# Designs tried in a protein design chat: VHH binders against Putative lipid kinase MamU (mamU). Part 31

Target 1, 297 residues: Putative lipid kinase MamU (mamU), of Paramagnetospirillum magneticum (q2w8p4)
Amino acid sequence: MRIAAIINERAGTVACLSPPVVAARLSAIWTSLGHQAHVTLAEGKDMGRAIRKACRDPAVHAVIIGGGDGSLSRSLKHVVGSGKSLGVLPLGTMNYVARQFGVPFDLDRAAVALADAVPTPTDLGRVNDRFFLIRACLGAFPEFIRSRDEARRKGGSFLDGALAGLTGLARGHRLIEAELIGPDVQARIATSFFMVSNNMCRDSDPFQLERERMDGATLGVYIGQGAGPFSLMDLGLQVAMGRWASNEALIRGSLPWLEIRTRQRKPLVSIDGEVEKMEAPFRFDILPGVLPMLVPK
Short names: E, the ipSAE of ESMFold2; O, the ipSAE of OpenDDE; V2, 0.75 times the mean of E and O plus 0.25 times the DockQ between their complexes.

## First folded at step 21 (VHH; framework vhh_podentamig1)

Design k3 (from d4 with M34Y A50T; at its last look DockQ between E and O 0.70; V2 from the best seeds 0.71)
Fold by ESMFold2, look of step 21:
Structure k3 (fold): chain B 297 residues (1-297), chain A 122 residues (1-122)
Amino acid sequence: as target 1 above (297 residues)
Amino acid sequence: EVQLVESGGGLVQPGRSLTLSCAASGFMFSWYAYGWYRQAPGKQRELVATIWGKSTYYADSVKGRFTISRDNAKNSIYLQMNSLRPEDTALYYCARGKTFDTISGSYEFDYWGQGTQVTVSS
């Protein structure tokens, strides 16, 4: 197939292995397996431009993105509707998408696996005009991320960032007053956070990051009620201990759509780990099968 | 399908306590609101208590005496009734709904159990 691979030069794995070496290895592997491959090294805004160009090229069959989950998330808007298959190289830290689809973590093995991959229809979540592959959050979670990121930008370690995130929960945690409208709800509530995932999370996942499947045609909706950061941490711990369904402070649902109308007009939201302000109301939809993912056999 | 099965009713003396249970069937137990209603002979059905997550609401006639709770692991809703009075005598119904306002305490219910009888007398 005709592959356009766009590799984030600033991804830690790529930087450590030397970006030109990574590009040459990928090109050699795919060419030796009978594919026409064009590997582009990019960073920052150049990533988006390269991905958009590849998605608009009628000769390209598959777009392979190399980087972390953030790089992938920012690129979804270019891939949806393009007719191209999407492949992921796990070049970031957590690589949740690669893990979800069974892409090997070794670069060479990943490249080989993607070369023989089967395009598989995959669901996407959407909030207003933004796509998300993992999830979108309101409330305590965006505040945690913001405080963590601020501490790390100021030279803090990973542990300093994690501790700053927890103290940010204590500082910025407020109940969200919102109206919910959906197929199984018409309600006004006050809550600590909303988390809307692309499909339902695994019951055994303590942080609800891995999903049971990516083709279930459903949103996973999670609503947490608790006071302060220790209540949220306790909820996460209970999930890790296998008490997922027994926590009275956690409300969960499986829905094809949901509208959330917050009292605050433009709250902070987290979309696939990226924090931004977004104007309420928030219309969530599941988009079944709109993303052809390259899934290793 | 949704089934609500009440239990725990019976005959008790004034001033005593009783716990009602409601076993709920169906998918997504935690998503919905639940409540207890009661109906005395010749009277209209009246709200006793509601719960969604940890949000609760109580009728004035039972505040301080009754406590509603839920157990997600057992798909169950409970009503702890203390300091029972003869006027608490009624058939008690468990209910489930999807339309509610936890701030104002306004709840609407779509599914009902068959009820469990509570009789408070000497």
Scores: ipSAE 0.717, ipTM 0.880, lowest interface PAE 0.7, mean pLDDT 83
Fold by OpenDDE, look of step 21:
Parts: sequence; structure tokens; C-alpha cells
Structure k3 (fold): chain B 297 residues (1-297), chain A 122 residues (1-122)
Amino acid sequence: as target 1 above (297 residues)
Amino acid sequence: EVQLVESGGGLVQPGRSLTLSCAASGFMFSWYAYGWYRQAPGKQRELVATIWGKSTYYADSVKGRFTISRDNAKNSIYLQMNSLRPEDTALYYCARGKTFDTISGSYEFDYWGQGTQVTVSS
């Protein structure tokens, strides 16, 4: 197999290790296992270029992205339809995708596992023109993430980030008035929490956002009910306590598509952990099996 | 197939309590709103209570006496009826909501159960 690996130089794990050392190590591992591997170190806009180049190379069989969930999410637009398999090296902070597909967090183990991985058709979520592999969120959660990340960028600890996020959540608590349109639903609601996931999340661990399967051809839709910041906090606590599935304040659905119309023209949206402004309305759908993911055996 | 099956109806004396249950199947329970309706003999069907998530609505005639609730684990809706009156005598229906306006409090329902008879008589 010919592997093109694009490694985010700014990824947390890579920053702790010399990027060139990481690249050399990965190359050596894959070569020793009988693969042809080209490892590219990139950051920012250059990463996208490198990924695009790899996806257009007819000699490449697999594209492996080393980074966080955001880097992976940004790569989707290049990989989908390219015929290439996508692998992920968990070099970020949360690494939800790697967790979902059982990729080891140890770099060497991950590299070995990916070399022997099987391309597996995987569903993708889509919101307007953006693919997402894990989840897209509207409402208070994007603000939480934004605030959290800002604090961390300033050198804050995980706890500092979390506290900043909570503070941001409290300050930015805005009810979103939205109209929901789906196959069997038309609703006008005010809520602070919308989450749309690629397939249904497991009930037991809302924080890990694990799925039982990634080929169920469905979107998971989660709507939090709460009139205020306290309700949202309560919801968060309950979710943290594993009462996700039984929480009556959380409306859960499984839908093939959903349209969300908001009063705000360009609200903050979180896509696979990255926050951006996106223009309403939001059209969500599921694309069954469109992404061949390298899944470790 | 979408199914709603009511149970728990019966004959009770005034002032007593009764709990109705509605078991839902054939769809993802937690996504939809639900309502209880009742139809007394010779009267039009009337909305009794609605629930969507934690949001509830009650008709004025039953407010303070009836409580609608849901159990997602059991795919069931309940109507706890306290302080029953003869005027509460009716066929009670469980319904699934299709359209929800939480701002105006209006709901449209697309599926109904067969109903369970509640008779309040001395």
C-alpha cells in the first residue's frame, strides 16, 4: 500500500516531539511493514494543500491525517469521492475519531495498526456544504468551545479551559429560536442546545460521543430543553452523570435529514469541535458509506 | 408500524385517582411530543395534556389534578389523574405529535391509540 501521511506540525503530541523525528519514525514503521510511505509535515493552509495533493495522486491508496479531530474534519472535503482510504493518527487533544475507530493513542502502535487496517465504508454527516464525522452543534455549545479554546490558547490548563468555557456558556447563553423541519416533524422551538451527530451516540457515555456503529445511515439529533443557564447546567451535569438517555430534558431523534431555520443569519456552529460562523438555514443529511476509513483490526 | 396502546382505564368513584398508560412502538419514542385527549359521550374530543421533553401543557379543566409524564426507557406516556370527577368520564386517547409550536403551545398529532375508557361514578 502506498501511504500519504500528512502530519499537523502544531498538533499537541507532535509539538512535544520533534516533528521531523515523528515523520521519520512513521516512515520507518510503515516502510518496515512493506508499505511505501510519504510523510509530509504541514500546518494551517498548507495542510489542506498537502491533503488535496495526496488525494489527487493516483498512486496513493491511503491518506493518513495526523492531528486532531478538526484537522481530520477539514480533510473530508478532499478525501470524499477521491477513492482514497482515510486514516487518522490521534495527535490531538480529544481524538474522538480515533477513539471511535479503535486507533491506539500511542504513535507507534497507531502507525502499525493503521498499516494493517481495513478500509471500511463509513457514514458522513453533512450540514450544508460541510462534512462532519462526529457532530455538529448549534447554540451554547459552540460558545463553550470557543471560550474553552481561547483560554487554552492563552496557556490555560484543561481546568482553566473548562472554567472559561462554562463562563462563556453562562455569559453567552442565548436561546435560539429555531424551526425544525424533518420527515415526521415540524417544530418551532427555543433552545440553547442542538447537536446533530453522525449516527446515534451511545447512551452510556455522552462525553466520549461513541457510536455503536458508523454505518447506520442515520443522523442523531439531540435537543436540549431549558429556559435558562441553570437548566443548561443541569442538563450538562446529568449528561455528565450518564443520565443522557433517561434525561427528559433531552429530546433525541434518529433522522435521515433535518433542516434547522434560525432567526440569526450566521450563528456560531461547531463542526467536529471547530467553531465557525455558518449561514442559516442548516440542512443536515447523512451520506451512507461514502468514506472508506482505515479501521484497525 | 406506529402503534399507541392505552391502558389503565376503568370505573372509579369520585375523588379517587387513576393512572393511564400509553405504550408506544414502531418509532423513536424520545423524539416526538405526546398528548392525551378525551371524548365524552355526545361531546367533541378535547385536549387534556401534552408533553414534549419536559414541556407540559394542561387544559384548564384538569390543571392541578392531572399530570402527564413520560418514560423514555419504557417508551410510555402516563396520565396521572387525581381528584376525579364525574365530568372526567370519557374515552381517553393517547396521541403522537407531528407538529410542535412550543412558543404558541399548539400541537398537531398524527397517530392515535384506540382509547381507554374512564368512568367516574358514585
Scores: ipSAE 0.702, ipTM 0.856, lowest interface PAE 0.8, mean pLDDT 89
ESMFold2 (binder alone), look of step 21: mean pLDDT 80; pTM 0.802

Design k4 (from d4 with M34Y G35A; at its last look DockQ between E and O 0.79; V2 from the best seeds 0.72)
Fold by ESMFold2, look of step 21:
Formats: C-alpha cells, structure tokens, sequence
Structure k4 (fold): chain B 297 residues (1-297), chain A 122 residues (1-122)
C-alpha cells in the first residue's frame, strides 16, 4: 500500500535516536515489505500541514503518525472523511492509542506490525468541533494533569508527577455546577469532574484509561463527586488500584451523546491529555466507525 | 425495561428499626436517581428520600431517622428506618428517575416498584 508517514521529530523516542535515522529505518522496513513509503519529519504546525497534505493525496492509502496522543488528536480533523487508513507509531510519551490497539512499543516491531495491519473501522469522540480519540475531561482532572506534567517536564519522576498532581488538586479544587442534557438524563448537579471517553474504559488499567472497545458506538461518561482535596485523593487512589466500579462517589454511564452546560463560561478542559480553555456548553457525541485504524493482527 | 423489586417490609414495634431494599434491573445503575416513596391507606403518596450519587434528599418528617443509601456493585438501594412511629405505617415503594436537580432538591421519577408494606404497631 502507499504509506505517508509523518513523524514528530520532537517526540522523545525520535529525538533520542536521531530523527533522520528513525525516518530512514521506517522507510527501509516498509519498502522491504513491499510498500511504497514516504516519511516526513515535522514539528509544530508543520505536523498538521503534512498530515493534511497526505490525507488529500489521492495516491496515498494509509497515513501513519508518529508522536504523542495530543499531536495525533489535533490532526484527526484532516484524517476523518479522507478515505485513508490511520496508523499510529508509539513514539510519544504515553502512547495511549498504541496501547489500545496493541501496537508493539519497539520501533521495528511496530513498523512491521502496521505494515501487516487490517484497516478496522473505529469510533471517534467529538466535543463541539473537536475530535478526541481517548477522552475529554472537565474539572479537577485537567488541573491534576497540568500539575503532573509540569513536574515531569522539570525532570521529576513519574511518582513526583503524580504527587504534584495531587497537590495541585488540594490547592485549587472546587465543585462544578452544570446542567446535563442527554437521551437519558435532564439534570442540574454539582460535581468534582467529568470524564467523557471514546467508548467505556477498562477497569484493569485505570490510569491508562484504556477503552473496553473502540467500536461500541458509545461514549463512556464518568462523573466524580467529592468535596475537598481529600475525597478526590481517595477517589484517585481507588482508581489507581483498579477499583472504579466499587467507588460509590463515581457515577458512570454509556450514552451516544451528552451536553454539559457548565456555569463557568470557559473552564479548563483536557482533550487527549492536552489542557486548554474551551467555551461552554460542551456537546459530546460519538461518531461510529468513521476512522479506519490500522490494527495489528 | 426497568424493574424495581422492594423487600424488607414487615410488622415492627414503635421505636424499632427496619431496613428496606430495592433491587434494580437495567444497565447504568449509578447513572440514575433513586427514591423511596410511601403511601398510607387513603393518603396521597409522598416522597420519603431520594439519592443521586452522594446527593441525598429527605422529607422533613423522616430527617434524622431515615437514611437512604445505594450499592453500585449490587444495583441496590436501601432505606434504613430508625425510631419508627405508627405514622410511618405505609406501603413503601422504590422509584427511578432521569430528571432531577440535586441543587434545589427537585426530582421526577418514571419507574416504580410494586411496594413493600411496613406496619408499625403493637
């Protein structure tokens, strides 16, 4: 098949191995397996531009993106509706998408696996005009992520990041007042956070928040109630230990759509791990099967 | 289809305690609001208690004596009734709803059980 691969040269694995070496290795592997492959190195807005160009090229069959989940998420708008299959290399930090689809983390093995992959229709989450592959979060969870990521960027360990995230929650926690409108809810509530996932999460690895499946045509909606930082830390600890289902402060649902109308006009949100402000209200829906993902056999 | 099955009713003496249970069928148990209602013979039904997540509501006549709770793992709702009085005698039934405002304490319910009788007397 005709492969266009776009590799974020700033991604951790790529930077450590040398971007030109990574590109040459991928091209060599795919060419030796009988594919026509073109590998582009990019960063920043050039990632989106290169992905858009590949998606508009009628000769291209598959677009393979190498980078973190956030880079992938921001480029989904170019892939949806293009007719191209999408492959993901685990060249970023967390690599949630690669984990979800069983893509090997070793570069060579990943390249081989994607070359033999089966295009599989995959659901896509949407909030307003923004797509997400993994999840979107409101409330305390984006604050936790922001604090954790700052500690990790300053050279902290994973545990240092987790502690910084919990400390950030303790400092700034407040309840969100929101209206919920959906096919099976019409309510006004106060809550600590919302997490809306592309399909339902698996309980076996809650910190990675892997999906139960990616073709269930549903959002997984998780609502956490708690007051103050200690109740959120207790919830976070229980989630860390895989006890989602038994936490009585956690409300969960499976819905094809949901509108969340927060009182705050432009709260912090997390979209596939990237924190930003976004204008309320938030209309979530699921787009079944719109993304043909390259899934290793 | 949603089914709510109450149990735990009976005859008890004034001042004693009783625990009612409601087993709920259906997907997404934790998503909905639940309530206990009661209706004495010849009287209008009245809301006794409601719950969504950790948010609870109690009628004034039962505050401090009754406690509503839920168990997500067992898809069950409970009503712990302490310090029972003869005026608590009623048919108690479980309800489920999807329209509510936990801030104002306003709840609407659309599925109902058949009820379990509680009789407080000697």
Amino acid sequence: as target 1 above (297 residues)
Amino acid sequence: EVQLVESGGGLVQPGRSLTLSCAASGFMFSWYAYAWYRQAPGKQRELVAAIWGKSTYYADSVKGRFTISRDNAKNSIYLQMNSLRPEDTALYYCARGKTFDTISGSYEFDYWGQGTQVTVSS
Scores: ipSAE 0.716, ipTM 0.882, lowest interface PAE 0.7, mean pLDDT 83
Fold by OpenDDE, look of step 21:
Structure k4 (fold): chain B 297 residues (1-297), chain A 122 residues (1-122)
Amino acid sequence: as target 1 above (297 residues)
Amino acid sequence: EVQLVESGGGLVQPGRSLTLSCAASGFMFSWYAYAWYRQAPGKQRELVAAIWGKSTYYADSVKGRFTISRDNAKNSIYLQMNSLRPEDTALYYCARGKTFDTISGSYEFDYWGQGTQVTVSS
């Protein structure tokens, strides 16, 4: 197999290691296992270019992205339809995708596992032509993430980030009035929390957002009901307590598509952990099996 | 197939309590709103109570006496009826919601159960 690996130089794990050393190590591992591997170190916009180049190379069989969930999410637009398999090296902070597909967190083990991985058709979520592999969120959560990340960028600890996030959540708590349109539902609600996931999340572990399957051809829709920050905190607490599925304040659905209309023209949206402004309305759908993911055996 | 099955109806004396249950199947339970309707002989069907998540609605005639609730784990809706009156005598229906406007308090429902008879008599 010919592997094109694009490694985010700014990824947390890579930053702790010399990027060139990481690249050399990965190359050596894959070569020793009988593969042809080209490893590219990139950051920012250059990463996208490198990924695009790899996806357009007819000689490449697999594209492996080394980075966080955000880097992976940004790569989807290039990989989908390219005929290439996508692999993930968990070099980020949360690494939800790697966890979902059982990729080891150890770099060497991950590299070995990916070399022997099987391309597996995987569903993708989509919101307004943007693919997401894990989840897209509206409401308070994007603000939480934004604040958290800002604090961390300023050198804050994980706890500092979390506290900043909570503070941001509290300060930015705005009820979003939204109209929901789905196959069997039309609803108007005011809420601070919308989450749309690629397939249904497990009920027992809301924080890890693990799924039983990634080929169920459905969107998971989660709506938090609450008029204020206290309600959100309560919801968060209940979720933390594993009462996700039984929480009456949480409306859950499994839908093939969903449209969300908001009063705000360009609210903050979180896509696979990355926050951006996106223009309403938000059209969500599921694309069954469109992404061949390298899944470790 | 969408199914709603009511139970718990019966004959009770005035002032007593009764709990109705509605078991839902054939769809994602937690996504939809639910309601209890009732139809007395010779009267039109009327909305008694509705629920979507934590949001609830009650008809004025039952406020303070009836409580609608849901159990996602059991895919069930309940109507706790306290301080029952003869005028509460009716066939009670469980319904699944299609349109939920929590801002205006408007609900539309698309599926109905067969109903359970509640008779309040001395």
Scores: ipSAE 0.668, ipTM 0.842, lowest interface PAE 0.8, mean pLDDT 89
ESMFold2 (binder alone), look of step 21: mean pLDDT 82; pTM 0.824

Design k5 (from d4 with S106K; at its last read DockQ between E and O 0.66; V2 from the best seeds 0.73)
Fold by OpenDDE, fold request of step 24:
Structure k5 (fold): chain B 297 residues (1-297), chain A 122 residues (1-122)
Amino acid sequence: as target 1 above (297 residues)
Amino acid sequence: EVQLVESGGGLVQPGRSLTLSCAASGFMFSWYAMGWYRQAPGKQRELVAAIWGKSTYYADSVKGRFTISRDNAKNSIYLQMNSLRPEDTALYYCARGKTFDTISGKYEFDYWGQGTQVTVSS
C-alpha cells in the first residue's frame, strides 16, 4: 500500500529521537516491507495541511499520524469520508488510541505492525461538527486541561501544570448546569464533570482510558456527581484510577445520541484532549463504522 | 423489555421497619433515575422517593423515615422504611424515571412494576 505518514515534530518521542531520524527510519521500514511510504514532518498548522493533502491524494491508501491523541483527533475531519485508512504511531504522551488498538509503543514495532494492519471499521463520536475518537468533556475538566497545558507551554514542569490546572478549576466555571435530552430521558443537572465517550469505557489501569469496544455503536455518557471541592477531588481520583464502569460517583449511560443544553453559550469543551470553545447546544451522536482504522493483526 | 419487580412488602406493626427491593432489567440501570411510588386505597398514586445517582428526593410525608438507595451492580433499588405508620399502608411501586430534574427535584416516571403491598397495622 501507499502510506502517507505525517509526523508531529513536536511530539515527545520524536523530539527525543530527532525528527529526521524518525522519518528515515519509518521510511526504511515500510519500504523494506514492500510499501511505498512518504513521511512528512510537520507541526502546528502545517500538520493539518499535510494531512489534508494526503487525504486528497488518490494514490494514498493509508494516512498514518505520528503523534498524540490530539494530533490524531485533528486529523479526523480530513480522514473521515476520504476513503483513506487511518493509522497512529504512538508518539504522544498518553496515546489512548494506539493503546486501544494495540499499536506497539516501540517505534520500529509500531511501524511494522501498521504495515500489516487491517483497516477496521471504527465508530466515531460527534459533537456538533466535531469528531472525536476518544471523548468529549464539559465542565471542570476542560478548564483544568487548558490551564495545565498553558503552564506547560510556558515551560512549566509537570507539577507546575498540575497546580495551574487546579488553579484554573478554582477560577473557572467548574460547575455546568445542563439539560440533557436523550432517547428516553430528559434530565437537568449541575455537574463539574460531563464526559461523552466513543463507546463505553471499561475499568482500566490508572491514568488510562479504554473502551469496551470500538464498534458498539453507542456513546458512553458519564456524569459526575457532587459540586463541592471534595467531591471533585474524589471524582478526579476515581477517574484517574481508571474506574469508569465501577465508579459509583458517575452516572453512566449508553446512548446513541444526546443533546446537552447549557446556560453558557460557549463553554470550554475538551475533544480528545484538545480544548476549545464550542457553542451550545451540544448534539452528540455516534457514527458507526465510519472510520477505517489500521488495526494491527 | 423493561421489567421492574418489587419485593419485600408485608404486614408490619406501627413503628417497625421494612425494606423494599426492586430488581430492574431490560435497560441500562445506572443511567436512569429510579423511584418508589405508593398508592393507598382510595387515594392517588404518589411519589415517595426518587434517586438518580446519589441525588435523592423524598416526599415530605416520609422524609426522615424512609431512605432510598441503589445498587447498580445488582440493578436494584431499595426503600428502607423506618418508623412505619398506618398511613404508610399502600401498594408500593418501583418506577423508572423519564425526567430527572435534580435542581428542582422534579421526577417523572414511565415504567412501573406490579407493586408490593405494605400494610402497617397493629
Scores: ipSAE 0.809, ipTM 0.908, lowest interface PAE 0.6, mean pLDDT 92
Fold by ESMFold2, fold request of step 24:
Structure k5 (fold): chain B 297 residues (1-297), chain A 122 residues (1-122)
Amino acid sequence: as target 1 above (297 residues)
Amino acid sequence: EVQLVESGGGLVQPGRSLTLSCAASGFMFSWYAMGWYRQAPGKQRELVAAIWGKSTYYADSVKGRFTISRDNAKNSIYLQMNSLRPEDTALYYCARGKTFDTISGKYEFDYWGQGTQVTVSS
């Protein structure tokens, strides 16, 4: 098949191994397996441009994106509706999407597995104009990410970033007053966070990012009423220890759509781990089967 | 399908306590508001208490005496009724709702159980 691979040269694994070495190895592997492979190194906005160009090329059958979950997330708008299959290489730090679909973390094995893969219709989440493959969050979690990233950009270490994230939760978080409208809810509430996942999380646990399936045609909706950032950490610990069922501060739902109307006009949101400000209201939908993912056998 | 089964009612003396339970099944329990209604003979049904997550509501007539709680692990809600009065005599219903405002304390319910009788008499 004709493969267009776009590799985020700033992704941790790629930077560590040297971007040209990664590109050459991928090209060699796919060519040896009988595919026509074109590997492009890119970063930032150039990633999006390269992916869009590949998606518009009628000769291309599959687009493979190499990087972390954020690189993939920002590129979904170019792939949906293009007629191309999408593959992911786990070249970032956490690689939750690659884990979800069982892509090996070894570079060679990943390349081979994707070449053998079967296109599989996969659901996408959507909030307003933005697709998401993992989840979207409002409230406490975007604040943690913002504070952590800000400390890292100011020259802080990884541990300084983690401590700044926790401190940001302690100092900056406010309850979200919001109206919920959905097929099985019409409510006004105040809460600490919303998490809306693409399909239900494993064990209905929003702190596990793995989903039970990616073709269930549903959003997972998780609402937390923690008293503050430390109670949110305690909630997460209780869930991880298998005590989530006894915690009445966690509300769970499965819905095909949901509208959240926050009192704040432009709160912080986290979409697949990337933080930005987005105008309310937030209209969430599940889009069943719109993404043909290359899933290893 | 949706089932709400109340228990714990009975005959008690004024001033004593009683705990009502409601076991729920057939729906994603934590998603919904839950509540207790009561209906005395010849009277209209009235909302006694409601809960969504940790947000609670109580009717003025029971504030300070009744406590609603929920246990998501057991798909159950409870009503602890202390300092019972003859005026609390009623059929108590467990209820589920999807329309509510936890800020103003307004709740609407769309499913009810069969009820459990509480009789407060000397």
Scores: ipSAE 0.721, ipTM 0.886, lowest interface PAE 0.7, mean pLDDT 84
ESMFold2, look of step 21: ipSAE 0.678; ipTM 0.869
ESMFold2 (binder alone), look of step 21: mean pLDDT 80; pTM 0.799
OpenDDE, look of step 21: ipSAE 0.790; ipTM 0.899
ESMFold2, look of step 23: ipSAE 0.710; ipTM 0.884
ESMFold2 (binder alone), look of step 23: mean pLDDT 81; pTM 0.809
OpenDDE, look of step 23: ipSAE 0.783; ipTM 0.897
ESMFold2, fold request of step 24: ipSAE 0.707, 0.670; ipTM 0.875, 0.859
ESMFold2 (binder alone), fold request of step 24: mean pLDDT 81, 80, 80; pTM 0.805, 0.805, 0.803
OpenDDE, fold request of step 24: ipSAE 0.790, 0.788; ipTM 0.904, 0.903
ESMFold2, last read: ipSAE 0.707, 0.662, 0.683; ipTM 0.880, 0.856, 0.868
ESMFold2 (binder alone), last read: mean pLDDT 81, 81, 81; pTM 0.807, 0.808, 0.811
OpenDDE, last read: ipSAE 0.762, 0.796, 0.805; ipTM 0.887, 0.906, 0.906

Design k6 (from d4 with T99H; at its last look DockQ between E and O 0.85; V2 from the best seeds 0.73)
Fold by OpenDDE, look of step 21:
Structure k6 (fold): chain B 297 residues (1-297), chain A 122 residues (1-122)
Amino acid sequence: as target 1 above (297 residues)
Amino acid sequence: EVQLVESGGGLVQPGRSLTLSCAASGFMFSWYAMGWYRQAPGKQRELVAAIWGKSTYYADSVKGRFTISRDNAKNSIYLQMNSLRPEDTALYYCARGKHFDTISGSYEFDYWGQGTQVTVSS
């Protein structure tokens, strides 16, 4: 097959290695396995351009994104409907998508695995006009992520980031009054935490956000209940510890669609780990099997 | 199919306690609000208690005496009734919530069980 690989030059793993060396290595691996491969190094807006170009090339069969979950998430708008298969090189920090699809974290192993991978129809979540592979969040969690990432950008350690995130969460703790509209529910609630996932997460490891399947044609909806910042912190800790399944403060649902109306017009939203402001209302739905993902054998 | 099965009703003396249980099936239990209704002879059905996550509602007539709880692992809700009074005599129904406002304490339900009889008499 003909592979177009777009590698984020700013990705953590790539930063530790010379980007050109990484590119050459990937190209060599795929070529040796009988594929035609073109590797492009890009960053920021250029990455999107490169991805778009690859998706529009009729000669390309597979687009492989080297980066974090955010880079992958941003690529979805180009890949969906293009007829191209999507592969992921886990070059980010969390790499939830790579984990979900069993892509090795070692670069060479990942490259080899992707070369022999099978395009597999995969569901996509959508919030308004944005696709997501893993999850979209409203409430305190986007603030947590924002604060965490800010601390990390300033050179903080993982722990520093986590602490900053918690502090941010505490400071930004606001109950969101929201109206929920779904197939079998209409509710007005106050909560600090909304998470909508592409398919249901396993109960055993919420931190890993693993799913049993990515073709269940359902959204996972998770709503946290907390009366205050301490409750939210407790919930967060419990979720981090994998105890969210038994937590009565966590409401779980499986829905084909959900609308969330908030009082705030443009709250922070986390989409696959990236934080942005998005205008309410938030309309969530699931798109069954619309994304062919390269899944290692 | 949505099923709600109540249990735990019976005859008790005033001042005693009773715990009702409702086993739910056929839907994602944790997502829905659940509630208890009761209907006394010659009276209208009234909401006794409701629960969504940790949010609870109680009718004024039972506040401080009744406690609603849920066990998501068992797909069950419970109504602990303490200090029972003759006026608590009724058929008690388990119900699934469809529309609710946890801020104002307004709940509407779409599915009901068959009910369990509670009789408080000396």
Scores: ipSAE 0.743, ipTM 0.873, lowest interface PAE 0.5, mean pLDDT 90
Fold by ESMFold2, look of step 21:
Formats: sequence, C-alpha cells, structure tokens
Structure k6 (fold): chain B 297 residues (1-297), chain A 122 residues (1-122)
Amino acid sequence: as target 1 above (297 residues)
Amino acid sequence: EVQLVESGGGLVQPGRSLTLSCAASGFMFSWYAMGWYRQAPGKQRELVAAIWGKSTYYADSVKGRFTISRDNAKNSIYLQMNSLRPEDTALYYCARGKHFDTISGSYEFDYWGQGTQVTVSS
C-alpha cells in the first residue's frame, strides 16, 4: 500500500533516536515489506498541514502518525472522511492510543504490525468541534487521570498511579452544577466529575484506558457524586481496584449523544489526556465506524 | 424491555416497620432517577421518595420515617418505612425518572411497576 507517515520530530522517542534515523528506519521496513512509503518529519502546526496534505492525496492509502496522543487527537479532523486508513506509532510519552489498539511499543515491531494490519472500522467520540478516541472529562476526573497517568508514565506501579490520582482528585473536588440533555432524560444535577468515553470501558480495567469494543456505536457516560475529599478518595480507590461498576456514587450510561450545560462558562476539560479550557455547552456524540484504523492482528 | 417488580408489601400494625424492594431490569440502572409513589384508594398517586446517585428526596409526610436507598450491584431500590401509620396504607409503586432536578427535588417519571400493597391496621 502507499503509506504517508508524519512523524513529530519533537516526540521523545524520535529525539532519542534522531529524527532522520527514525524516518530512514521506517521507510526501510515498509519498503522491505513491499509498500511505498513517504516519511515526513514535522512539528507543531506543520504536523497538521502535513497530515491534511496526505489525507487529500489520492495516491495515499494509509496515513501513519508518529507522535503524542495530543498531536493525533487534534489531527483526527483531517483523517475523518478522507478515505485513508490511520495508523499510530507509539512515539509519544503516554501513547494512550497505541495502548488502546495494541500497537507494539518497539518501533520496528510497531512498523511491521501496522503494515500487516487490515483497516478496522472504528468509532470516534466528539465534543463540540473536537474528536476523541479515548475520552473527555470534566471536574475532578481530569486531575485524577493526569496525576495517575503521569505516575504510570514514570514507571510507577498500579498502586503508585492510584495514589497519585487520589491527590489529584483532592485538588479538583469542587462540585459541578450542570444540566444534562439526552435522548431519554433531561436533568439538573450537581456532581464531582463527568467522564464521556468512546464506547463503554471494560469493568475490569482499573485505569479505564481499555474499551470492550471500539465499534459499539455508543458513548460511555460516567458521573461521580462524591460529597467531599474522602468520598472522592473512596471512589478513586474503588476504580483502582476494579470495583467501580458497583459503586453507589457512580452513575453510568450508554448513549448515542449527550449535551452537558455547566454553569461555569469555560471549565477545565481533559480530551484524550490533554487538559485545556473549553467553552460550555458540551455537545457529545458518537460517530460510528468513521475511522478505518490499522489494528495489529 | 424495562421491568420494575415491587415486593415486600403486606399487612402491618401501626408503629411497626416494613421494607419494600424494587428489582429493575432492561436498562442501565444507575443512569436513571428512581422513586417510590403511593396511591391510596380513591386518591391520586403521590411521590413518596426519589433517588439519583446519592441525591435523595422525601415528601414532607414521610420525612424522618422513610428512607430510600439503592444497590446498583443488585439493580434495586428500597424503601425502609418506619413508624407506620394508618394513613400510609396504599399501593406503593416503583418508578423510573426521565426529567428531574435533584437540586430542587422535582421529579417526573415515565415508567411504573405494578405496585405492592401496604396496609397499616390492627
């Protein structure tokens, strides 16, 4: 197939191995497997331009992005509807997307696995004008996730991640007053956090990084109602121990769409691990099967 | 298919206690508000208690005597009724909510069980 690979030259793994060496290595691997590959090194806004150019090129079959989850997440708008397959190399720090789709972390093995993969229709979540592959969060949950994942990225154990997440939870425990509008309910509530995931999370995944499937055509909606720091800490511990499905303070839903109207105009949100401010209201929906992902066998 | 099945009703003497339960199926239980209504003979249905997550509501006539609770693992809600009075005699219904405001205590329910009879007399 004809591969356009766009590699973030500032990604940690790329910097350690030298960007030209990474590019040459990928090209050599794919050529040896019978593919035609063009590898572009880029950074910042040039990443988006290169990805858009590749997606508009009728000769290109697959676009492979090498960088952090944030670069990928922001570029999804160029890939959707382009007719191209999307592959992800684990060249960033956390590599949430690579983890979700089982891409090997070794560069050579990842390149081979992606070249050998068949396109698999994959759902996308959307909040306002942003796509997300994993999840979007508001309230205390974004800080928990950031702290937990930072500890895990530094080589921390499961318990280290859970403890770091709990300190983050304490910092972000303010209640959110919001109006929910969905296909079967309209409600006004106060809560500690919202998490909206692309498909439902596996109940056995204590980090809520793995989805049971990526083609279920549904959002997973998770709402926590902790009354104070100890209640939020208890919820975080139960999530870390894989018991969150039975927690009385956790509300779960499976919906094709949801609108959340917070009183705060521009609260902190986390989208695929990136924390930023985003203007309310938040209109979520699921886009079934719109992304042909290269998923390793 | 949404199903709400009440149980635990019966005949009880004034001043005694009774626990009602409602088993739910056919929907993602924790997502919805749940509640208990009662209907005395010849009267309109009235909301007794409601719950969404950990947020609860009680009618003034039962506040302090009744406690609503939920168990997400068993897809069930409960109504603990203490210090029962003859005026508590009614058919008690389990209900699922579609429109609600947990801050003001306003609830609108869209699905009802068959009910379980509670009779308080000697």
Scores: ipSAE 0.647, ipTM 0.856, lowest interface PAE 1.0, mean pLDDT 83
ESMFold2 (binder alone), look of step 21: mean pLDDT 81; pTM 0.813

